# VHH binders against F-box/kelch-repeat protein At1g67480: the designs that were tried, part 39

Target 1, 376 residues: F-box/kelch-repeat protein At1g67480, of Arabidopsis thaliana (Mouse-ear cress) (q9cag8)
Amino acid sequence: MQAFALSGKKRIVNHGMCFSKGNLDLGSRLSENFMDDPLIPGLPDDVAKQCLALVPRARFPSMGSVCKKWRFVVQSKEFITVRRLAGMLEEWLYVLTMNAGGKDNRWEVMDCLGQKLSSLPPMPGPAKTGFKVVVVDGKLLVIAGCCMINGSLVASADVYQYDTCLNSWSRLADLEVARYDFACAEVNGHVYVVGGHGVDGESLSSAEVYDPETCTWTFIESLRRPRWGCFASAFNGKLYVMGGRSNFTIGNSKLLDVYNTQCGSWHGSKNGLTMVTAHVEVGKKLFCIDWKNHRKMSVFNAEDETWEVVALPLSGSSRAGFQFGKLSGKLLLFSSQEETGQCTLLYDPDASPGTQWKTSEIKLSGSCVCSVTITA
Short names: E, the ipSAE of ESMFold2; O, the ipSAE of OpenDDE; V2, 0.75 times the mean of E and O plus 0.25 times the DockQ between their complexes.

## First folded at step 21 (VHH; framework vhh_8h63_2)

Design z4 (from y2 with K103R; at its last look DockQ between E and O 0.76; V2 from the best seeds 0.00; counts 0 for: pae E 3.6 > 2)
Fold by ESMFold2, look of step 21:
Structure z4 (fold): chain B 376 residues (1-376), chain A 121 residues (1-121)
Amino acid sequence: as target 1 above (376 residues)
Amino acid sequence: ELQLVESGGGLVQAGGSLTVSCAASGSTFSTSAMGWSRQAPGKERELVAEITFKGNTYYADTVKGRFTISRDNAKNTLYLQMNSLKPEDTAMYYCAARSWNTRYMWDFDSWGQGTQVTVSG
């Protein structure tokens, strides 16, 4: 999108997301409908798609560069389905890391074997904090946050999307309300943001949902009370918001706010967790690490809303905290302190007792800020 | 990184009032959230009041209605007005700061050495 002027453009819609085409070039002036051309000369398109589905994911940018039709097909949900049926889906781990000086961050990408791949282009705009990341329709979204501009703290409503086929960032519709330190999760193909701090540093009760099909954010029912410093997880069409503070609680907020996306309303209870430094969903369970004790995980079972504890296999007197990754139904635990030398841990929640923990050879170039897993 | 120095602690009778203050050195005071924590001997440190860089205030239930946190960004100074003091308020009071870019809302990255408040009676 960087190379083309804005004039005479034609919209092409794929995956329920809005895309813009380049302005005008020789190809556009001479172009016919690119969907009429065969994908591979001499083959029916159905057969051609099956052949393309066998190509390793690392080649997707090259495939998308062949022509507009190949790009359209590679980005389509049908192509993902064909790859799934062929047994060719690949799971990649994307980790945002901060270097030893704490000044620069970048996205590192690894395959399921821990082989490092090319890093992503830098995120647009100034360095931010208090933003959230999610995956929807195979795309990585980076949502909102705040930054320092000329001595003034500025809350953002910006939303950026990374497209794996184009290896580039683009801008999506802004949030209705600029926010940072908010809760965010994907539920059934829609992205929800809840609470946080607004432009004037005020605590927010407002919540919004993004519909990738319409490419718009709309308000949903507000929380009964403002909440910030919180996080969200999704189970069975419901959004679970935990942690952080409300206006009436300092230090420990044990409120659990649950939004039912089917009926559009919130339900609260006192079965939450408070000072969570890391969380990840695996299956129907939510794994959390508490700020006060890094030697255990608290595990929430969404089916019966109960908590259990899993001890970490720490050797010696390690005091390092952890951040989570997820790969192949297993948890990766990355050290949050770069000087510790602690190896990455791998936890298999489905393995027999005594065999659930292993060390991983995955090493990051800096401390983990957050991670997502994208399958394509 | 802020350098924080508390002052104003001392002995006070139950039911009395006391103001503690915290002088900050460094350029990031105006963009930091500030807080007061306290620690009684043999007990864990607890956050009792917080004020955001924009002036929004939050209090623990045990002090709400009795304590008032405030800040003066021109003087790089944080205050805690403590009224209706109880013997249970006896503790070392610490000034704390959280930079705008820290990862966790409870993770204060700068701490003072503390000022003792003793409530008798």
Scores: ipSAE 0.377, ipTM 0.714, lowest interface PAE 3.6, mean pLDDT 82
Fold by OpenDDE, look of step 21:
Structure z4 (fold): chain B 376 residues (1-376), chain A 121 residues (1-121)
Amino acid sequence: as target 1 above (376 residues)
Amino acid sequence: ELQLVESGGGLVQAGGSLTVSCAASGSTFSTSAMGWSRQAPGKERELVAEITFKGNTYYADTVKGRFTISRDNAKNTLYLQMNSLKPEDTAMYYCAARSWNTRYMWDFDSWGQGTQVTVSG
């Protein structure tokens, strides 16, 4: 009577933790009811908005704490318009800095005089690289990138928004395709993301556009060729994609891809730049640092589509890295290397020849990773 | 930072083949992009080939179809197979690495001492 030992293979049902995508429906149905209350009792709402618009920018978070309606108004695009009309707009510089140890990244804020303000709350999510930052409607967006998780490089589709008026972070809709080292720019209130590396390190040709009104990403026409490490700039309602690499080039391509936002099509030219380590738009000019020579910047004039070269007033190694900023129509040059103890330089494009460069009083607490200027 | 040591350089006749290797020391090899650059006498250093951490490859136009870059992550070794060599390929060949978290995505943060490749006409 041989006892057949039924080896019950316990099927370990891996309960896949359905991380319920908590739709942080940040579209909290602001109960329509608070909108019926007067913004300021005894005043028409338009007049009340004008009164609020006269308050210094540094007090906006406090204003947002008064009531739901005030919060709604202060965070609105309309409020910026009212401030503009009142002549009350303030330009602030936001700089992501990294400490000497490379472990601590923080956003620093400076006013138009270069005075340091309070730091931003910690940015949500893991520390990333290869992300892009862009400003849209007075909001700072930190888009995608990659990070190392358990020894594996992971591309991100995460998008975070910082409201400069409310001093708060929120998460926006994810990109359709996770990516890093891509081109990004704002054009006519929309945010464009182009190319980069995907989840497997592959070069991407896909491009997406974000509409802040619908809070959605949508695909646009793809690039003709996959491209990574590109940068983007906006001129005259068009998206310009320059620099980068493709399967056909290893840093020698001067291919310029231009997206017409009206017709939704790409066209190409060979009047671009190769690989750029830093870029910034100041007025109608694009300032770039070429990867081969960090002692000069290339300046693109969008009006006549010409390039000029401007020497940097620097001595020493040509491999010293820099990042750009802008404030009050001036170009800022930051060191991206920890050891340089170098002063921030200021370039005035409107100054007389030979007097364009000055030392800036702006001091960062670390090396500059990136910067944005936000007016509100 | 990776320590990189090139080997396999030498004298080869035009039309010949040569493989150069780069041994990497460090734990970050598998997560680094790797590349080969070369510098001929009196010329600027030029990037020849690059391979991503996932194995995607890029080549300069001057070497495309003739050179093959590959990597063995188990051995922490980078290779450049060079076929149909020309006198113009004579240069010091340098191995380079770029960490995934490098600020400058276009530059390499680690370089070897180089290995000399000479192609005789």
Scores: ipSAE 0.254, ipTM 0.676, lowest interface PAE 3.0, mean pLDDT 85
ESMFold2 (binder alone), look of step 21: mean pLDDT 80; pTM 0.807

Design z5 (from y2 with T102L M105Q; at its last look DockQ between E and O 0.51; V2 from the best seeds 0.00; counts 0 for: pae O 4.9 > 2)
Fold by OpenDDE, look of step 21:
Structure z5 (fold): chain B 376 residues (1-376), chain A 121 residues (1-121)
Amino acid sequence: as target 1 above (376 residues)
Amino acid sequence: ELQLVESGGGLVQAGGSLTVSCAASGSTFSTSAMGWSRQAPGKERELVAEITFKGNTYYADTVKGRFTISRDNAKNTLYLQMNSLKPEDTAMYYCAARSWNLKYQWDFDSWGQGTQVTVSG
């Protein structure tokens, strides 16, 4: 009577933790009811908005705490318009800095005088690289990127928004395709994301556009060729994609891809740049640092579509990395390397020849990762 | 930081083939982009090939179709197969690595001592 030992293979039902995509429906239906209340009792709302617009920018978070209606007004695009009309706009510089150990990243804020303000709340999500930052309607967007998780590189589709008026972070809709080292720019209130590397490190040709009104990403026409490491700039309502690499090329491509936002089509030219380590738009000029030479910057003039080269007033290794900032129509040059007790430099494009470079009093707490300037 | 040691250089006749290798020491090889650069006498160093951590490859136009970059992550070794060699390919060949960090960098941050490749006409 041979006892057949039924080896019950316990099917370990891997309960896949359905991370319920908590729709942070940040579209909280602001109950339509608070909109019926006067913004300031005894005043018409238009006059009340004008009164609020006269308050210094540093007090906006406090204003947002008064009531729901004040919060709504202070975070609105309209409020920036009212401030503009009142001549009350303030330009602030936001800089992401990294400490010498590379473990502590923080956003620093400076006013138009270069005075350090309070730091931003911690950015949500893991520390990433290969992300892009863009400003839209007075808000900072941190888009996608990648991070190392358990020894594996993970591309992100996450998008975070910082409201400069409310001093708060929120999560926006994810990109359709997770990516890093892509081109990004704002054009006419829309945010464009182009190319980059995908989840498998493959070069992408896909492009997406974000509409802040609908809070959605949508695909646009893809690039003709996959492209990564590109940067984007906006001129005359068009998206210009420059630099980067294509398959089987090493920094040799000077291909310029231009997207016409009206007709929804790409056209290309060979008048672009190769790989760029830093870029910034100041006025109608695009300033770039070429990856092969960090002792000069290439300057593109959008009006006449010409390039000029400007030497950096620096000595030493040509491999020293820099990042750009801008403040009050001037270019800021930050060191991207930890060891450089180097002073921030300021370039005034309107200054007389030979006097364009000055030392800036702006001091960062670490190396500059990226920067944005936001006016509100 | 990866320690990189190149090998396999030598003298080869024009039209010949040669494979150079780079042994990497460190645990970050598999997550690093790797590349080969070369420097001829009196010329600037130029990147000739790159391979991503996922195996995507890129080549300079001067070597495209002739050179093949590959990697063996199990052996922590980078290879450059060079075919149809020309006298213009004579240079010191350097292995390069881009270590993963949270800082975006275009340039390589680790280099070997190089291996000499000489192509005789």
Scores: ipSAE 0.019, ipTM 0.542, lowest interface PAE 4.9, mean pLDDT 84
Fold by ESMFold2, look of step 21:
Structure z5 (fold): chain B 376 residues (1-376), chain A 121 residues (1-121)
Amino acid sequence: as target 1 above (376 residues)
Amino acid sequence: ELQLVESGGGLVQAGGSLTVSCAASGSTFSTSAMGWSRQAPGKERELVAEITFKGNTYYADTVKGRFTISRDNAKNTLYLQMNSLKPEDTAMYYCAARSWNLKYQWDFDSWGQGTQVTVSG
């Protein structure tokens, strides 16, 4: 009997579960389809996927090179879900480092024990600043930014995706508006970008959202005031935008702009930090390092929008800069001073007071520009 | 490295006008954000005006409507036109630059030595 076969998986991201629409086989749109070939001869595809999910993450590029069907499976959101249910997810830390000269950057990768792994392929395009990185569906996105071309500053709308399972870069749809020094965060499987500077250096109030299922960017409600040099964090379906500057102040903004993704509107208050040099979300808390309060972290609780303080274990009165990493619910603090060394700190927010700080043996080959943690 | 030298300061009557300027040496002027900060004795330095490399301007509330920042990239010169001067505008005025790749908006990586502006009466 003749059958129409479609290669497809449906995925919908909701409350910690990942669902997406699978792609139809292009052949089914151009010609009559048959039954799909099995992933593994002699096994139903459901069983075969369970078997593939048991393979260590480090081998995924090899699996993707077997055939196009295996490559499709390894790249799929369903595969991550199968691995999660099987208890096989592996957490890796990705750190972008830069040499003291500022021209030679690299993505360093390490597992949850701090063991170094292979480097990523080079990022596409010229070296940029003012870009943002974010993780969605187990993939690393590098969004926009600016670069110097022939003595001229050029804003980018480019979006590149690194697929951790296949160890490769690809290009996604461009932003509607080229921007740099903007805020960026993931909320419920969607990526938001807010504000920044545009192609003419103008301050932006516009904001956009990326839906990975449709692979498109669309505008959302603009900020009431342009904002740049800011950052964003996500909690409980809301996007919290802090820091940076606005047209209404020459100094740094105390505004906390909150976008509710359910109703599509902004709400503002005077409850933000101004000079945040690093931030990271762990659990339901946002941890920030303040330029003027260099011996403490400020910790935001999104549930009641209150701030607390955690002292950093620093000796002397020296100013030290840090950038954050995150592993297994703990914070890594990477020192900005490459020559000092031995200064990576580990903070466990769940440990008893007095035992929350340790030193980490993790050493970077350069200054930390940014980091992400990807589970696959 | 961008080198900055201010000039044009002096004594002026309240209600008067004065232009201070900042000559820059180095090839990065046209891609730098530029600013004017001021500091009176015993007070903290405060940014009063800033201009981006594309010409967007920002002012402190205390000077908005009275001060105008401008730049001439052909001459590598930054200007601050100060009108309707008040005695509280008396300060040392510093030229500052922020390189395009400097990470934080509050940071400046080049500063001048300053020029004194004194407003009488």
Scores: ipSAE 0.459, ipTM 0.758, lowest interface PAE 2.5, mean pLDDT 83
ESMFold2 (binder alone), look of step 21: mean pLDDT 80; pTM 0.806

Design z6 (from y2 with N56K; at its last look DockQ between E and O 0.71; V2 from the best seeds 0.00; counts 0 for: pae E 4.4 > 2)
Fold by ESMFold2, look of step 21:
Structure z6 (fold): chain B 376 residues (1-376), chain A 121 residues (1-121)
Amino acid sequence: as target 1 above (376 residues)
Amino acid sequence: ELQLVESGGGLVQAGGSLTVSCAASGSTFSTSAMGWSRQAPGKERELVAEITFKGKTYYADTVKGRFTISRDNAKNTLYLQMNSLKPEDTAMYYCAARSWNTKYMWDFDSWGQGTQVTVSG
């Protein structure tokens, strides 16, 4: 259910009561004065959009600066669809890196060939840890986390969005519950956050969903047990939550919590992993690195809830750091080892056995904190 | 990271009480989750109690109702009050801390050397 608003509302207060008046319209788009003007004089708007869809992605910020109507069109879901039909989609890799000094994080951007592109503007707000990133509607969201403010640890409810078409950050609605070290994933255009630690360091069972159309967070059914240090992945309209702890006892939670977004309920089973240090979805499978068995990837097939194993082609110390990226349907493995230094590998799950791993020429300017891929 | 030193262990008769304490040095005590773990000979180390930086407490079922964890942020000290002790509580007791900025938020990243508690009966 959607609500569209085209007019302001006036409240009348009498004896402490508040009355709201307004109009709702089920039309396709909000009406603005600039939306009545042609996109390109002398062309129907449909033709003009097809012409704009042929422009390389690197020019999108310039296109969005032409006028309000161009900005509105470039930001729209329709524009992405037109570019897809025209065969013009471009996939870019965004990697958050931390330099050797450990004081600054920077978003590095590169194309599918590994060619460096411009960096992002600085993120608003204080430096944070325990936050999560997701992509929804071609936008990068940076959600919550915690930071030190004036010597005190503060859990955040802040949500920031980077618009790749405008090359700018903006603030979205806050979460209902400040949290860090929580699970987060996108399912069918909506963003889910689950569990984590709250403002008092307590383990959370609460979960929320963000609807980009209404720009609001709302609670969904809570987990049956609190969970933190966890992660989430989405397959076929379901949210799979794994990892971390789900109760007090030492020795891991093997619990797999699955939320069905259609019926709004959780189901559980003992078919998860616990100490997952990196994960990525490629195709219809979830790839995980388990801290206790760091010489392999555990691979989950959500269709039948089965696991398989893929050996990592790495030598050296067990203290190597690992993080995943994703590019062109393939898995990137970023690793830093004391003995061999930084290396990046590419794994093609669809290649013939014996040819699935290759060395990648992608080189980061620092340690990988996280990465996303955005197609536009 | 915190430096942790336990004390207060010893020999206690079954049904008795004992308090162990953990002195911490370092600036992160007040923002760290703290816990007590124990290890009996031939057994894996088990977490028996945890307290968050804001004082929320959690206990293993085997000690719930008998043990009380507490912290004094002014003294940088963690306590475990153990009542109604049983012979199966005999173990080396370790103080542990998890800093707010630890790499793996599910693991304790600082440990003490331990203090022995022996319950005779």
Scores: ipSAE 0.278, ipTM 0.649, lowest interface PAE 4.4, mean pLDDT 82
Fold by OpenDDE, look of step 21:
Parts: structure tokens; sequence; C-alpha cells
Structure z6 (fold): chain B 376 residues (1-376), chain A 121 residues (1-121)
């Protein structure tokens, strides 16, 4: 009577940790109850807001820690308006830097005098490339991009927001279509995303718009042709998409696509640029560096839709890469190469001819990946 | 950066077929978009075919329906099958690669030395 030992194969039920997508719906469940309390006891709320608006920007995170109502006020668009009316707005420069090893990306913050402030908290999510950054309502958005995961390239639809007043990151709604190397700009309080590469590396013609009030992305009219590696700028309530590749050309397209936000339609012209390595808007001008010549910048005037060329005060190899910044109505030129102990240059568009370029005292801890200027 | 070496070029009669190959050295081949460009004497270099890292293909209008771009990731090899060749297809053919992590994702960052294709009328 041979006892057949039934070897019970213990099925190790891999409890897949359902990372519950905690909908940090941080927006909705502000219990209506704190709004009934006075902002400052003994003062009307409007006067209290004015008092708070006089506090230096560097103290906003501390203010946000006082109570829920203060946090609500400090993070609001209205607060920026109150500060504007009080003449208390401060312009800060945010720069994403990469160290010489290419492994450490960090956001650096400088005030209007170029003095370094505290670094931002680490940005959520994996390290990405091909993402875009934009400012909307005093907040920094980091949009989409791609990364390598387990040996596979993965396009992202993730959107992260940094609140400069509260010094905190949050996740916004995902794009409808994951993408990288696309055009992005803010127009009249809305964020537009256009073209790029999709999940399979395909060229995209789709475009999306984000509404901060509804916290939603929606499709707009697609581009007539797929377009990637392009950049966007906003002028007079219109979205301009320039540069990049269209069709089967490599850096030879000068196509300009313009989106009218009022009528919701695209129109095209050939008055654009080819491939651009850097771009920045200062006032009503768009400054660009062409990929074939890094010793000059092309300047677009949106008022008359003309181009001018301005020489860079640089010597040496024409292949040296640069990135732009802006501060107090001046253009900043950063080195994008690791080895260049090069000084930051400042261009004053209002200075007399021959005196527009100066050396800036701004020093980065690494090469400039991208920059944004945020006023609050 | 990928090292790219083209092969398979030669003389072919009009209406004939030819396959050119590109051997890639490096670990990033499977994650790179690949392309074929050609340059005829006195003409600008033109992109004729492109394949994404996932195998989506694009063709210039001049070669569409006649040329086929393909890739073998296991062999780190890119191919261009050319059918119904015309004298106008005579050119130096160059293999190109675009890595996903390139600084400028819109441009090819690696090129081969080229292989000559000559189509006799």
Amino acid sequence: as target 1 above (376 residues)
Amino acid sequence: ELQLVESGGGLVQAGGSLTVSCAASGSTFSTSAMGWSRQAPGKERELVAEITFKGKTYYADTVKGRFTISRDNAKNTLYLQMNSLKPEDTAMYYCAARSWNTKYMWDFDSWGQGTQVTVSG
C-alpha cells in the first residue's frame, strides 16, 4: 500500500501590489468648511489677502503651512493678481541642469539678481528625454517625453506640475496620446501640445490642449502633416509651430504652422525656420539658434512677421551647443555642453548697437538642459 | 554612437533589383530609428527610407512601391531591397541611425561611409 505523497505545489500567489492610483484629487476635497474662517482674524479677507501679498516670495511655502485657507490663497491665481496690483511680483529663473556625468539632473532656482536659491524637490517619475516644459498661471509643467524601461523605449503621457508658491510637485491629467519631441506652448492660459513621436516612434499629427480650469486635455485639429522635433511659440493669441521635420526632409523644412485659437483652425506658410537647437521668447520677439550655425541667432518679430539675424559674440567651433534663458527682459545664453566653463552671456535687446552683449554673473552647476522664468 | 558599415552596392541594369545592407556595431541598434539616404553626383543628399525602432516604415515618393526597408535586430543589420531600379536611382547610398537618447532627436547621429549603386540604362 504505497502512500503516494501528493507534493502540494504551493502556488505562490504573487500578490501584485496594486499600486492604487491614488487620485491625488488634491483639488476637489478641500472641505468647504475652512473657507468660512477669516483669513486673518479681525480683517476682511480682501484686506488680509493684500497683507499676505506683501510677503516676499521666498516665504510663500511657510505661509502655505499656516493653515488650509492660507495654502489655498497662496497657490491661487488670484494671489498673483493681488501681488501684481501691489507691485510685489518677483521674477525667478528655473534651470534644469545636468552634471558632467550626465546622471544627475537638478532644478536650480535663481532670483532676479541671479542669486541662487534653494533647489527644487526631486521631480516625480523616471528620468526622461524629449519632454517639454511650460509655464502656466505661475506653475511649471513638465510634459510627456520618453525613457528606457527594461530595455524598451517608452513614450510618456505623464504631466507633472510644480507649484512655485508651495514648493511642491503634483501630477496632472495625462495626455490623451503619449509622445516625445513635440512642440509645446502656453496660449491665453491654455497649454498646447503638437506633433512629436508616438509610442512606436511614429510621427504624430495630433494636437492637444490643456485647460487648467477643467484639468482636462482635449484634441484639437490635427496638423496637415505629421511633424516632430518642432517647437512652438505664442504671439497675439495664436500658436506658431516651427522647425522640426515634416515629410521626408532632414532639417530642410521651413514650414510654419499657425493655429488660430479663436476659430480652431491651422494655416501654413513657408516663413518658418529649419531645425532649431534652442529658442526663447522675450517680449514680442522669438530668438532661435539654427542647427547649422551656432554662431548666430535668428530673431522673429511677431508684429511684422520678419526675421533678423544677430551674431553671437563667440569664437571657436560652430558646433558648440547653447540653451536660452530669460530674466528681466534680457536674453541669457547658456552652454549646453559639459566641458564649457563658459560664462553665461546676456543679451539686451534694448541696448545700443554694439553694446547688446554682456557677461552675466549667473553660474550654473552644470550644463543647461532647459529653463523657464516664472513670475509670482 | 553606432558604427555603420554599408555593403551590397554595385552595377545593375535598369529594371533590375539590388539589396544593400548596413551592419551596425553597438548595443543601441534595437532602440534606434534607422534610415537610408542617397546622394547623386551634383545633387543634395536625400532621405529615401526610414524605419522606426518598432518597425514602422516610411518612404520617399520617388521610391515608394519599389524599395523596401527592413531590419533584423538580432543581427544588428538594416536592409534596403531595391526593385525596378532606374538610372535616376544611381547614387551613393548611406546608412543612418538616430538614437532615442540623442541630444537632437530630430537628426541622425550616426552615418556610414556609403555604398555605390549604379543603374545602367
Scores: ipSAE 0.360, ipTM 0.728, lowest interface PAE 2.4, mean pLDDT 86
ESMFold2 (binder alone), look of step 21: mean pLDDT 81; pTM 0.811

